# Ledger of designs, part 39: VH-VL binders against NAD kinase (nadK)

Target 1, 268 residues: NAD kinase (nadK), of Syntrophomonas wolfei subsp. wolfei (q0aze0)
Amino acid sequence: MKIILVNNRFKENTEKKAQEIAGQLSALNVEVIIDNGLDEPYAGTVDFIMVLGGDGTMLRAARRYGQRAIPVLGVNMGTVGFLSNIEINELAEYLPLILREEYSLEARMMLEVAVFQQQSLLTRVFCLNELLLRSNSPRMLSFALEISGQKLEPYRGDGLIVSTTTGSTAYSLSAGGPIADPQLDAFIVTPVASHIINKRPLVVSPEREISLHLLEEREAIIGIDGQIKMDFGAENRVLIKRAPHPLLMVNLKAKPFFTSIDRSLQRQ
Key: E = the ipSAE of ESMFold2; O = the ipSAE of OpenDDE; V2 = 0.75 times the mean of E and O plus 0.25 times the DockQ between their complexes.

## First folded at step 4 (VH-VL)

Design u23 (from m2 with heavy chain L102D; framework fv_ragifilimab)
Fold by ESMFold2-Fast, scan of step 4:
Structure u23 (fold): chain C 268 residues (1-268), chain A 122 residues (1-122), chain B 113 residues (1-113)
Amino acid sequence: as target 1 above (268 residues)
Amino acid sequence: QVQLVQSGAEVKKPGASVKVSCKGSGYTFTGYYMYWVRQAPGQGLEWIGVINPNSGGTTYNQKFKDRATMTVDKSISTAYMELSRLRSDDTAVYYCAREGFDEWSPYGMDVWGQGTLVTVSS
Amino acid sequence: DIVMTQSPDSLAVSLGERATINCKSSQSVLYSSNNKNYLTWYQQKPGQPPKLLIYWASTRESGVPDRFSGSGSGTDFTLTISSLQAEDVAVYHCQQYYSTPYTFGQGTKLEIK
């Protein structure tokens, strides 16, 4: 059995804990590859991915490995989040189940984001939560939104979020988007500070293609899961579609999504 | 909008303690390291330490280890830096700043608080 | 501790001309595993916090004009402003984030001539 242990070298506790867990797994005749984010993703075949950290670390793991159809387990290091399944102090209890493959998998859709400059592909990335288009200044954007080739009336505002259902509780929620059951697959399209009151969030089929481009010369930013930033100008176009593979999240214990979001809304 | 908002200016006597707050909004607070940096009037920048908001784990500049304490309150997305046994040469603007990441590789402090002026005078 | 030294301490350059600021580290800040230099440049205007300009020695932060460029590797680094604009008047700081304690250069004040 070969396991990738994902942590962030620059997050305290996760690096030391990763080394400790790697030692324990090696003692059980498991081959461990540690990915602390500084090098290219491991290119070889692996059986399981264990992510040590919070939601941010899981988002990075999903971007690096989510398209490989490998089980991914989020192990929380101390903060209640939406993407981790077990706490670090529970790992010893669940480790035998992991090694015997006694768990269920929950498929989470991902976005495929392709950014073009004129007709040339500039970059292609995957993400679990959302793409954010926003102004790089206080100045409003004017931009075109197309859904499966259908051109909508122009958007005027600070930006737009295209989110998965997993991302419905992240930036989309802060911008007034709906809370979505993560068991559903859908794109959620949420305007950011739109001047047009009738611009509502849209919930659309995950089989649709969404494209965005600026209608005037503005400096804007494309943000991916709050972790990657890319400049976006009038000669750029972004195409968003369902990624080829979902992230396969390991489910070892019940996650109380609705009670978690209820508590989160009270503290927002 | 990603933003760090700090508490207001403080005037303290030598020997006192000061506690500066830094509230994060518009991002996953626990997903990024938080740095504390100070700048004395007309001087360069000086790193105090870093805290992992997810775990509360800290790394201090040895110069400040005996007097600085960094903490977080995850429930309100707020980081704190307390500096004790203040001296006149601790007069400075104190900044919190978020560490940016690209594929988990740190690339520096990409978002900064507005700064908190701490004046230590008799 | 890694010591960061900037030169010059102050620089006056005419509008539209090239400005060059140097930064030297007392030891290499090149990380061999990813071949990246852990060096940043910040711009600071009076009464404002520093603003990230360049990271990994040569990568521009989003929204930073292309007249700003960073170069160098290991111990010797340069920030270049190819055509100085009025809004570029500021103090510029280099910083290493290779090893704790993270350290800054003393700063370079850039003024219009």
Scores: ipSAE 0.000, ipTM 0.362, lowest interface PAE 22.9, mean pLDDT 86

Design u24 (from m2 with heavy chain E103D; framework fv_ragifilimab; at its last look DockQ between E and O 0.01; V2 from the best seeds 0.00; counts 0 for: pae E 13.7 > 2, placed apart)
Fold by ESMFold2, look of step 5:
Structure u24 (fold): chain C 268 residues (1-268), chain A 122 residues (1-122), chain B 113 residues (1-113)
Amino acid sequence: as target 1 above (268 residues)
Amino acid sequence: QVQLVQSGAEVKKPGASVKVSCKGSGYTFTGYYMYWVRQAPGQGLEWIGVINPNSGGTTYNQKFKDRATMTVDKSISTAYMELSRLRSDDTAVYYCAREGFLDWSPYGMDVWGQGTLVTVSS
Amino acid sequence: DIVMTQSPDSLAVSLGERATINCKSSQSVLYSSNNKNYLTWYQQKPGQPPKLLIYWASTRESGVPDRFSGSGSGTDFTLTISSLQAEDVAVYHCQQYYSTPYTFGQGTKLEIK
């Protein structure tokens, strides 16, 4: 059995804990690859991914490994969030179930984001929460949104969020978008400080393709999961569609979404 | 219908400050950028800056950046431009003007205030 | 800064004749993604604020008589009054709003000969 153990190299306790867990697993003849963010993603076959940390570490793991259809377990290390399943102090209790593969999986839709410069593909990334288009100056943006080739009336405002249902509790929520059940597959398109009164959040079929581009030269940024930033200008276009594979999240312990909303949102 | 009405003429001494007001009516005030432009006697038009009345964000012509301050009061649909450390060569008519916006693109200054004469006399 | 240069500085034209005012920008004001020239012409009569005449180089503002027309693209622009009337006596300004600071030409004073 081979697993990837994902941690955050900038948090010393997660690094120590990752080494401790790797030692324990090696004693059980489990091969462990540690991904602390320094190296390229491990390219070989693995059976399981364990994420030590909060939602931010899970987002990085999802971007690196989410398209590989490998079970991913979130192990909370003290930060309240939406993406962990068990606490670190429970790991020893659940480890036999992990090794026997006695768990269920919940699929979470991801976005595939392709950014172009003119006709050239500049980058392709996958994300779990959202793409944010925003102004990088005090000036509002004028931008075009197309959904499966249908051109909506142009937007003017601070930006736009295209999120998954998992991302509905992240930046989309603060911009006025709905909280969505993460078991639904959908895009949630949430304007940011729109000047156009009738621009409301849209809930869109995951089968649609979403395109964004600027209508005039202005400084803008594309943000991915709040962790990757790239410049976005008049020469750029972004295409967003459902990623080929969902993130496969491991359920070892029941964690009811609706009863936990208040606790998670209190720590924003 | 769409109208910008500015405050009245002012006479100031060198070193003083002046604050010109510009009240918009007949349109959604926060939906359009507001420009400030001046014209010295017998001279051309000079752009001072622009303010986004929704966010309060500003861009200034570098010539004025250390002396000009543009603000808005959204509750009364009014923009302000304050110019400090006045000199005699700041004597000019000061205009507010709304950025015209059509087909989701700007097209210039489509509505102008009547102008405010500021005279700086030693 | 984009420098806007008008020519001539002043012009005298007989009633009913054609008046032509040129404006040249030091760099292109054409935004290629939408094919719009970010250039505007204003008319200013004594004691009045400027009045928008032509935007996007060639589009007349609502209520502007059809004797006013604009042409040109990129760096070279022209305002034409096809048949001058007495009420057209004014100073005419061109202005770019392609990049900050948004600059004006020096103005062209139009008089009746």
Scores: ipSAE 0.005, ipTM 0.441, lowest interface PAE 13.7, mean pLDDT 86
Fold by ESMFold2-Fast, scan of step 4:
Structure u24 (fold): chain C 268 residues (1-268), chain A 122 residues (1-122), chain B 113 residues (1-113)
Amino acid sequence: as target 1 above (268 residues)
Amino acid sequence: QVQLVQSGAEVKKPGASVKVSCKGSGYTFTGYYMYWVRQAPGQGLEWIGVINPNSGGTTYNQKFKDRATMTVDKSISTAYMELSRLRSDDTAVYYCAREGFLDWSPYGMDVWGQGTLVTVSS
Amino acid sequence: DIVMTQSPDSLAVSLGERATINCKSSQSVLYSSNNKNYLTWYQQKPGQPPKLLIYWASTRESGVPDRFSGSGSGTDFTLTISSLQAEDVAVYHCQQYYSTPYTFGQGTKLEIK
């Protein structure tokens, strides 16, 4: 068995803990690869991915490995998030189940985001939560939105979010988008709008293609999961579609999504 | 081993059409864009177009848009480029090439077919 | 369209000496978001297809000897062969893949003195 341990390079104590866990797994005849984000993603075949950290570390793991259809377990090492399943102090208890492959998998859709210069592909990335288009100046953007070839009336505002259902509780929520059951597959299109723009969030089929381009010469950025920032100008076009593979998240214990989100909203 | 194998040389008369094939092996055919490029004798390389083998989506160099047709048969991992209404100045070696992709970005044509010489004689 | 211009058209260099080939684009091929120049160098020997040598202006393709190096950014690029060997006799092409239509330089023919 070969396992990748993904840890957060910027979170305190994660390097020491990753080394401890790697030693424990090695003693059980498990080959361990440590990914702390400094190197290229491991290119070889692996059987399991263990993410040590919070939601941000899981988003990085999903971007690097989510398209390989390998089980991914979130192990929380601090504040409880939406994407972790067990706590670090529970790992020893659940390790026998992991090694016997005695767990269920929850499929979470991902986005495929492609940025073009005219018709030339500049970059293609995957993400678990969302793409954010926003102005990098105080000026509002004017942009075109097409859904499966259907041209909508131009949007005018601060930006737009195209989110997965998993991302419904991230940036889309802050912008007024709906809370979605992460077991559903759908795109959530949420405008980042000023009071002068009366646009509603849209919930659309994950089989649709969404394209965006600017209608005016403005400086804008595309943000991916809050972790990648890309310049976006009038000669650029972005195409968003369902990624070929969902992220396969490991379920070792029940995590009540709706009661968890309800409590989080009451605490804000 | 990743390789692209093209069909053999062709001699055509002006006004005819030619269809060149390119068979991929050793990789996931639908995972990589396929380019078509030509090189006339003593001339530089000229891009014809690109096709996404998964979707069949195409982008053509405007110079060739009205005469070139790129297609794919996914079941046999083969791409095709047909050029119609041939002229003597279409005499060239025609190449297919795979677009490399790394670190979420394309990095050029990493694997090339051996080339197909098309001669247009009048 | 982005125009690619190579210099010189032909070059003769003695074995073991440095060869330098230049490539200029009419517009920047640098994608600022990832700091990559969408510029490649290909080697083409008679009767053979082009072979990828350098991508993103300065990254050497696997299996390419370390005597080959690429440099430059934006609009001005250089391919350097630090110690020419007999097997390096070929035509060298630069190409941009930043914007469609994709375009190539005219080629530089490298010969041994």
Scores: ipSAE 0.534, ipTM 0.808, lowest interface PAE 2.6, mean pLDDT 89
Fold by OpenDDE, look of step 5:
Structure u24 (fold): chain C 268 residues (1-268), chain A 122 residues (1-122), chain B 113 residues (1-113)
Amino acid sequence: as target 1 above (268 residues)
Amino acid sequence: QVQLVQSGAEVKKPGASVKVSCKGSGYTFTGYYMYWVRQAPGQGLEWIGVINPNSGGTTYNQKFKDRATMTVDKSISTAYMELSRLRSDDTAVYYCAREGFLDWSPYGMDVWGQGTLVTVSS
Amino acid sequence: DIVMTQSPDSLAVSLGERATINCKSSQSVLYSSNNKNYLTWYQQKPGQPPKLLIYWASTRESGVPDRFSGSGSGTDFTLTISSLQAEDVAVYHCQQYYSTPYTFGQGTKLEIK
């Protein structure tokens, strides 16, 4: 068995724990690769991904490895979040199940985000939470939203979020989006400070494609999961689709999502 | 004592390749990330990349990604940096440097090799 | 990429006087989770490799004299030598290792006036 441990090198506790766990796994004849964010993503075949940390680390892991259809377990390291399944102090208990591959998987839809310059692809990224388009100035943006070729009325505001249901409890929520069942596949399109009061979010079928572009010569920023940032201008387009593969999240321990929402959100 | 010892000076023609070695001693070689940094004469320091000697994982400065190759031979605690398609502006002292950490938190390059002068001239 | 800019490029300071070198990053190198600035200062004497002086913006490396101090947070940092000594003649470099590619300032040459 080969496992990737994903942590954040800037979080001392996760780095240390990753080393400890790696040692333990090695003693069990498990090959371990540690990804603390410094190196390029491991390109080889792996059987399991263990994410040590919080939601941010999970998001990075999803972007780096999610398209590879590898089981991903979130191990919480004392942070508040929605993406961890077990606590670090529970890992020893569940480790035998992991090694025997006795666990269930929960498929979480990811976004495929493609950013274009004219007709040229600049970058393609898979992400678990959301794509954010926001103004890079005090001025509001005017941008066009198109859903499966259907052009909506132009949006005006600070920006727009296109989120997965997983991401519904992230930035989309802060912008007034709905909380969605993570087991549901859908796009959530949430306006950010629209000039139209009470501009409602859209829930969009995962079968559709969403495209965004600016209608004015203004500077904007594309943000992905709050961790990737790109400049976005009038000559750019962003196309958002359902990723071809979902993130396969390991479910070792049942988590009552709906009963824990208030608790989790109040702590953020 | 912890030490990094680099290979000797190199003189190369434009278009050639150079491979600089860096041998670590006095510490667990695979336990520390290894940086490569260069310095052109009279210029500042330029980061080339970093390698995980244990996994072989690498991150390159995009400027060098197509020309630089970092490798390690764990059996002899040696890191290598190869730079291909050399040009005159590659003339520099090349350094390997260990990333130090405290309680698994990195804080900087705490040990440096003595440097390897690579001169590219026709 | 994060651009590091030092100022001045060079300075001459009299023995026993204060030397101040500034370093500015194009974006913050403060990690919010641990509240550490991933900013490092190096000293490079002629013919030698750089030597680690200050890390996390303000922590002295072991063996570094007390006259050296680092300060600042976010994007603006300062290396201070409270009382310049003859052995302090060197080029000083700031570096961010917050995000790749890791980048250095252009260096500051410190000489005795």
Scores: ipSAE 0.000, ipTM 0.469, lowest interface PAE 13.1, mean pLDDT 91
ESMFold2 (binder alone), look of step 5: mean pLDDT 93; pTM 0.949

Design u26 (from m2 with heavy chain W104Y; framework fv_ragifilimab)
Fold by ESMFold2-Fast, scan of step 4:
Structure u26 (fold): chain C 268 residues (1-268), chain A 122 residues (1-122), chain B 113 residues (1-113)
Amino acid sequence: as target 1 above (268 residues)
Amino acid sequence: QVQLVQSGAEVKKPGASVKVSCKGSGYTFTGYYMYWVRQAPGQGLEWIGVINPNSGGTTYNQKFKDRATMTVDKSISTAYMELSRLRSDDTAVYYCAREGFLEYSPYGMDVWGQGTLVTVSS
Amino acid sequence: DIVMTQSPDSLAVSLGERATINCKSSQSVLYSSNNKNYLTWYQQKPGQPPKLLIYWASTRESGVPDRFSGSGSGTDFTLTISSLQAEDVAVYHCQQYYSTPYTFGQGTKLEIK
């Protein structure tokens, strides 16, 4: 059995904890690869991915490994998040179940994001939460949105978010998007500070293809899961589709989504 | 091993059409973009277009847009390029080539077919 | 369209000596977000398809001898063969894949002096 441990070297004590867990797993004859985010993703075959940290570390793991159809377990390091399943202090209790492969899997859709220079593919990345198109200056953007070849009236404003249902509680929520059941597969398209009256969030089929391009020369950026930023200009086009594989999240412990989000919204 | 095998040489008269095939093996065919490139005798390389084998989506060089058609048959891991209304200056070796992909980015044509000579004359 | 221009058109170099081929793009092919130049070099021998040598301007393809190296950024690129061998006789092509249409240089014919 081979396991990848994903951690964030720059968070307090996560490196030490990763080393401790790697030692425990090695003592049980499990081969361990540590991914602290500095190097390229491990290219070899692996059986399981354990993510040590908060939601940010899980988003990085999903981008790196989510398309491999390998079980991914989020282990929280002391703060409540939406993407982790168990707490670090519970890991020892659940480790026998992990090693015996006695858990259920929850599929979470991902986005495939492709950025083109005219029609040339410059980059293709997968993400779990969202793509954000945003101005890189105080000037508003003017841009075109197409959904499965249907051209909508031009947008003018600060930007646009294209989100998965998992991402409905991230930036999309802050911009006025709906809360979505993560068991659903759908794109949520949420405008950011639209100048045009009555531009509303859209919920569309995950079979749709969404494309964006600027109508005026502006400095803009494409943000992926709040972690990657890419330059986006008038010569660029971004195409967003459902990714070929969902992220397979390990479920060892019941985590009631709706009561969790409801409590989060009532607190400030 | 990863390889692309193309159909054999063709001789056509002006005004005819030609369809070249390219069969991929040794890799996941739908995971990589496929390019079509030609080379006239003693000349440089000229890009015709690219196709995404998974979706069938295509991008053509504007020079060939009205005459070239790229398609794919996923069930047999084969890509096709048809060029219509042939002229004598279409005489060339036609290549298919696979786009390599690493670190979220394409890096060029890493595997090429052997080429198909298309001669347009008389 | 991005125009690719190679120099020289032909070059004769003695065995064991250094060969240098230049490629210039009419526009930058550097993608600032990942700091990669979308430029490749191909080697083509008579009767054969092109073979990928160098990608992202300076990364050597696996199986390519270490005497081949690429350098440059933005608009000016160089392919260097540090010690010419007999099997290196070929036409060398640069290509940009930053923007469509994808374009190639005219090729540089390398021969032994």
Scores: ipSAE 0.439, ipTM 0.751, lowest interface PAE 3.3, mean pLDDT 89

Design u27 (from m2 with heavy chain W104F; framework fv_ragifilimab)
Fold by ESMFold2-Fast, scan of step 4:
Structure u27 (fold): chain C 268 residues (1-268), chain A 122 residues (1-122), chain B 113 residues (1-113)
Amino acid sequence: as target 1 above (268 residues)
Amino acid sequence: QVQLVQSGAEVKKPGASVKVSCKGSGYTFTGYYMYWVRQAPGQGLEWIGVINPNSGGTTYNQKFKDRATMTVDKSISTAYMELSRLRSDDTAVYYCAREGFLEFSPYGMDVWGQGTLVTVSS
Amino acid sequence: DIVMTQSPDSLAVSLGERATINCKSSQSVLYSSNNKNYLTWYQQKPGQPPKLLIYWASTRESGVPDRFSGSGSGTDFTLTISSLQAEDVAVYHCQQYYSTPYTFGQGTKLEIK
């Protein structure tokens, strides 16, 4: 068995803990690769991915490894979040189940985001939560939205979010989008500070293709999971569709989504 | 071993159509874009178009858009390029080539077919 | 369309000497978000398909000898062969893949003096 341990390079506690866990796994004849974010993603075959950290570390792991159809377990290191399944102090208890492959998997859809210059592909990324189109200046954007070739009336405002159901509780929620059951596959399209008051969030089939382009020359960016930023101008077009593979999240412990989100909203 | 194997040489008369095949092996065929490029004898390279083998989506060089058709058959890992209404100046070696992808970005044509000579002569 | 211009059209270089080939694009092929130039160099020997040598203007493809190097950014690019070997006799092509239609330079024929 070969396991990748994903951790945060800027948290020394996580780095020390990753080394400790790697030693324990090695003693059990498990080969361990540590991914602290500084190097390229590990290119070899692996059996399991363990993410040590909060939701941000999980989003990075999903972007790097989510399309490989490998089980991914989120282990919380103290930061409250939605993407972890167990706490670090529970790992020793669950480790035998991990090694015997005695767990269930939850499939979470991902986005495939492709940015074009004219019709030339510049970059293609995968993400778990969302794409955000936003202005990179005080000026509002004017942009076109097409859903499976259907052209909508132009948008005016600060931007637009195209989210997975997993991302419904991230930026989309802050912009007024609905809370979605992450077991459902759908795109949620949420306007950001639209000048047109009748622009509502849309929930569309994950088989749809969504495209965006600017109608006026403006400084804009495309943000991916709040972690990657890409320049976006009037010569650019972005195409968003369902990624080929979902992220396979490990369930070792019941995680009640609806009561968790309800509790989180009470604390706001 | 990753390789692209193209169909054999063709001789056509002006006005005819030609269909060139390109079979991929040693990799996941649907995971990589496929380019078509031609080269007239003693001349430079000219891009015809690109196809996504997974979706069948295509982008053509405007010069060829009304005569070229790119398709794929996923079941046999084969891409096709058909060029219609052939002229003598379409005489060229036609290549298929795979687009490499690294660090979330394309980086060029990393694997090429051996080429198919198409001669258009009356 | 982005026009790619190579210089010279042909050159002859003695074995062991440096060969330099230039490529200019009519507009920038630098993508600012990832700081990569969408510019490739291909080597083509008689009777063979082109072979990828350099991508993103300066990154050598796996298996390409280290005597080959690429440099430049934006609109001006250079391919350098530091010590010419007999097997390097070929036509060299630059290509941009920043914007469609993808375009190639006219090619530079490299020969031994």
Scores: ipSAE 0.419, ipTM 0.746, lowest interface PAE 3.5, mean pLDDT 89

Design u28 (from m2 with heavy chain S105L; framework fv_ragifilimab)
Fold by ESMFold2-Fast, scan of step 4:
Structure u28 (fold): chain C 268 residues (1-268), chain A 122 residues (1-122), chain B 113 residues (1-113)
Amino acid sequence: as target 1 above (268 residues)
Amino acid sequence: QVQLVQSGAEVKKPGASVKVSCKGSGYTFTGYYMYWVRQAPGQGLEWIGVINPNSGGTTYNQKFKDRATMTVDKSISTAYMELSRLRSDDTAVYYCAREGFLEWLPYGMDVWGQGTLVTVSS
Amino acid sequence: DIVMTQSPDSLAVSLGERATINCKSSQSVLYSSNNKNYLTWYQQKPGQPPKLLIYWASTRESGVPDRFSGSGSGTDFTLTISSLQAEDVAVYHCQQYYSTPYTFGQGTKLEIK
């Protein structure tokens, strides 16, 4: 058995804990590859991915490995979040189940984001939460949105979010988007500070293809999961589709999504 | 082992169509873009287009847009390039090639088919 | 369209000597967001398909001998073979994949002097 252990190198407690867990797994004849985010993703075949940390670490793991159809377990290190399933102090109790492959999987849709320079593919990334198109200056953007070949009236505002249902509680929520059951597959298209009064969030089929391009030259960026930023200009086009594979999240115990979001909303 | 295997040589008359196949093996076929490139005798390389095997989405060199059609059959990991209304100057070796991908960035054509010679003569 | 121009068209170099091939693009092929040049070099021997040598202008493909190196940025690029060997006789092509249509240089034929 080979496991990738994903952690955040900038959190010393997490790095030390990752080394301890790697040692424990090695003692059980499990080969461990540690991914602290600095090196490129491990290219070999693996059986399981264990993510140590908060939601940010899980988002990085999903972008790097989510398309391999490998089970991914989020292990919370004491931070509040929605993407972990067990706490670090529970890992020893659940480890036998992990090694025997005795767990259920929850599929979470991902986005495939392709950025083009005219028709040339410059980059293709996958993400779990969302793509954000935003201005990189105080000026509003004017941009075109096309959904499955249907051209909408131009948007004018600070930007647009194209989110998965998992991402409905992230940036989309802050911009006025709906809270979605993460077990549903759908795109949520949420305007950011739209100047047009009746531009509402859209919930569309995950089979839809979404494209965006600027209608005037502005400084803009494409943000992926709040972690990757790419320059976006009038010569660029972004194409957003459902990724080929969902993230396969390991469920070892019931995660109370609705009670968690309810508490979070009352604290805002 | 990653391989692209193309169909055999073709001889066609002007005005006919030719369909070249390219079968991938040893990798996840839908995970990599597929290019089509040709090379006329004694000439340089010329890009025809690219297809995303997962979606079937295509981008063509405008020079070939009205005559070339790229398709894929995911069930047999095979890509096709059909060129219609053939002219004598379409005589060339036609290659399929996989676009290499590292992390989240494309980096060029890392695996090539052996080539298919298409001869157009009267 | 981005025009790729190679120089020289042909080059004869003695075994063990340095070979230098140049490639110029009519527009920058540097993507500012990742600081990578979308420029590749391919080696093509008679009767064979092209083989990827260098990508992102300076990164050597796995299995390519270290005598091959790429350099340059933006519009001016160079492929260098530090100590020519007999098996290096081939046509070398540069290509940009920054903007469609993807374009190749005319090729440089490398021969033993």
Scores: ipSAE 0.013, ipTM 0.553, lowest interface PAE 8.0, mean pLDDT 87

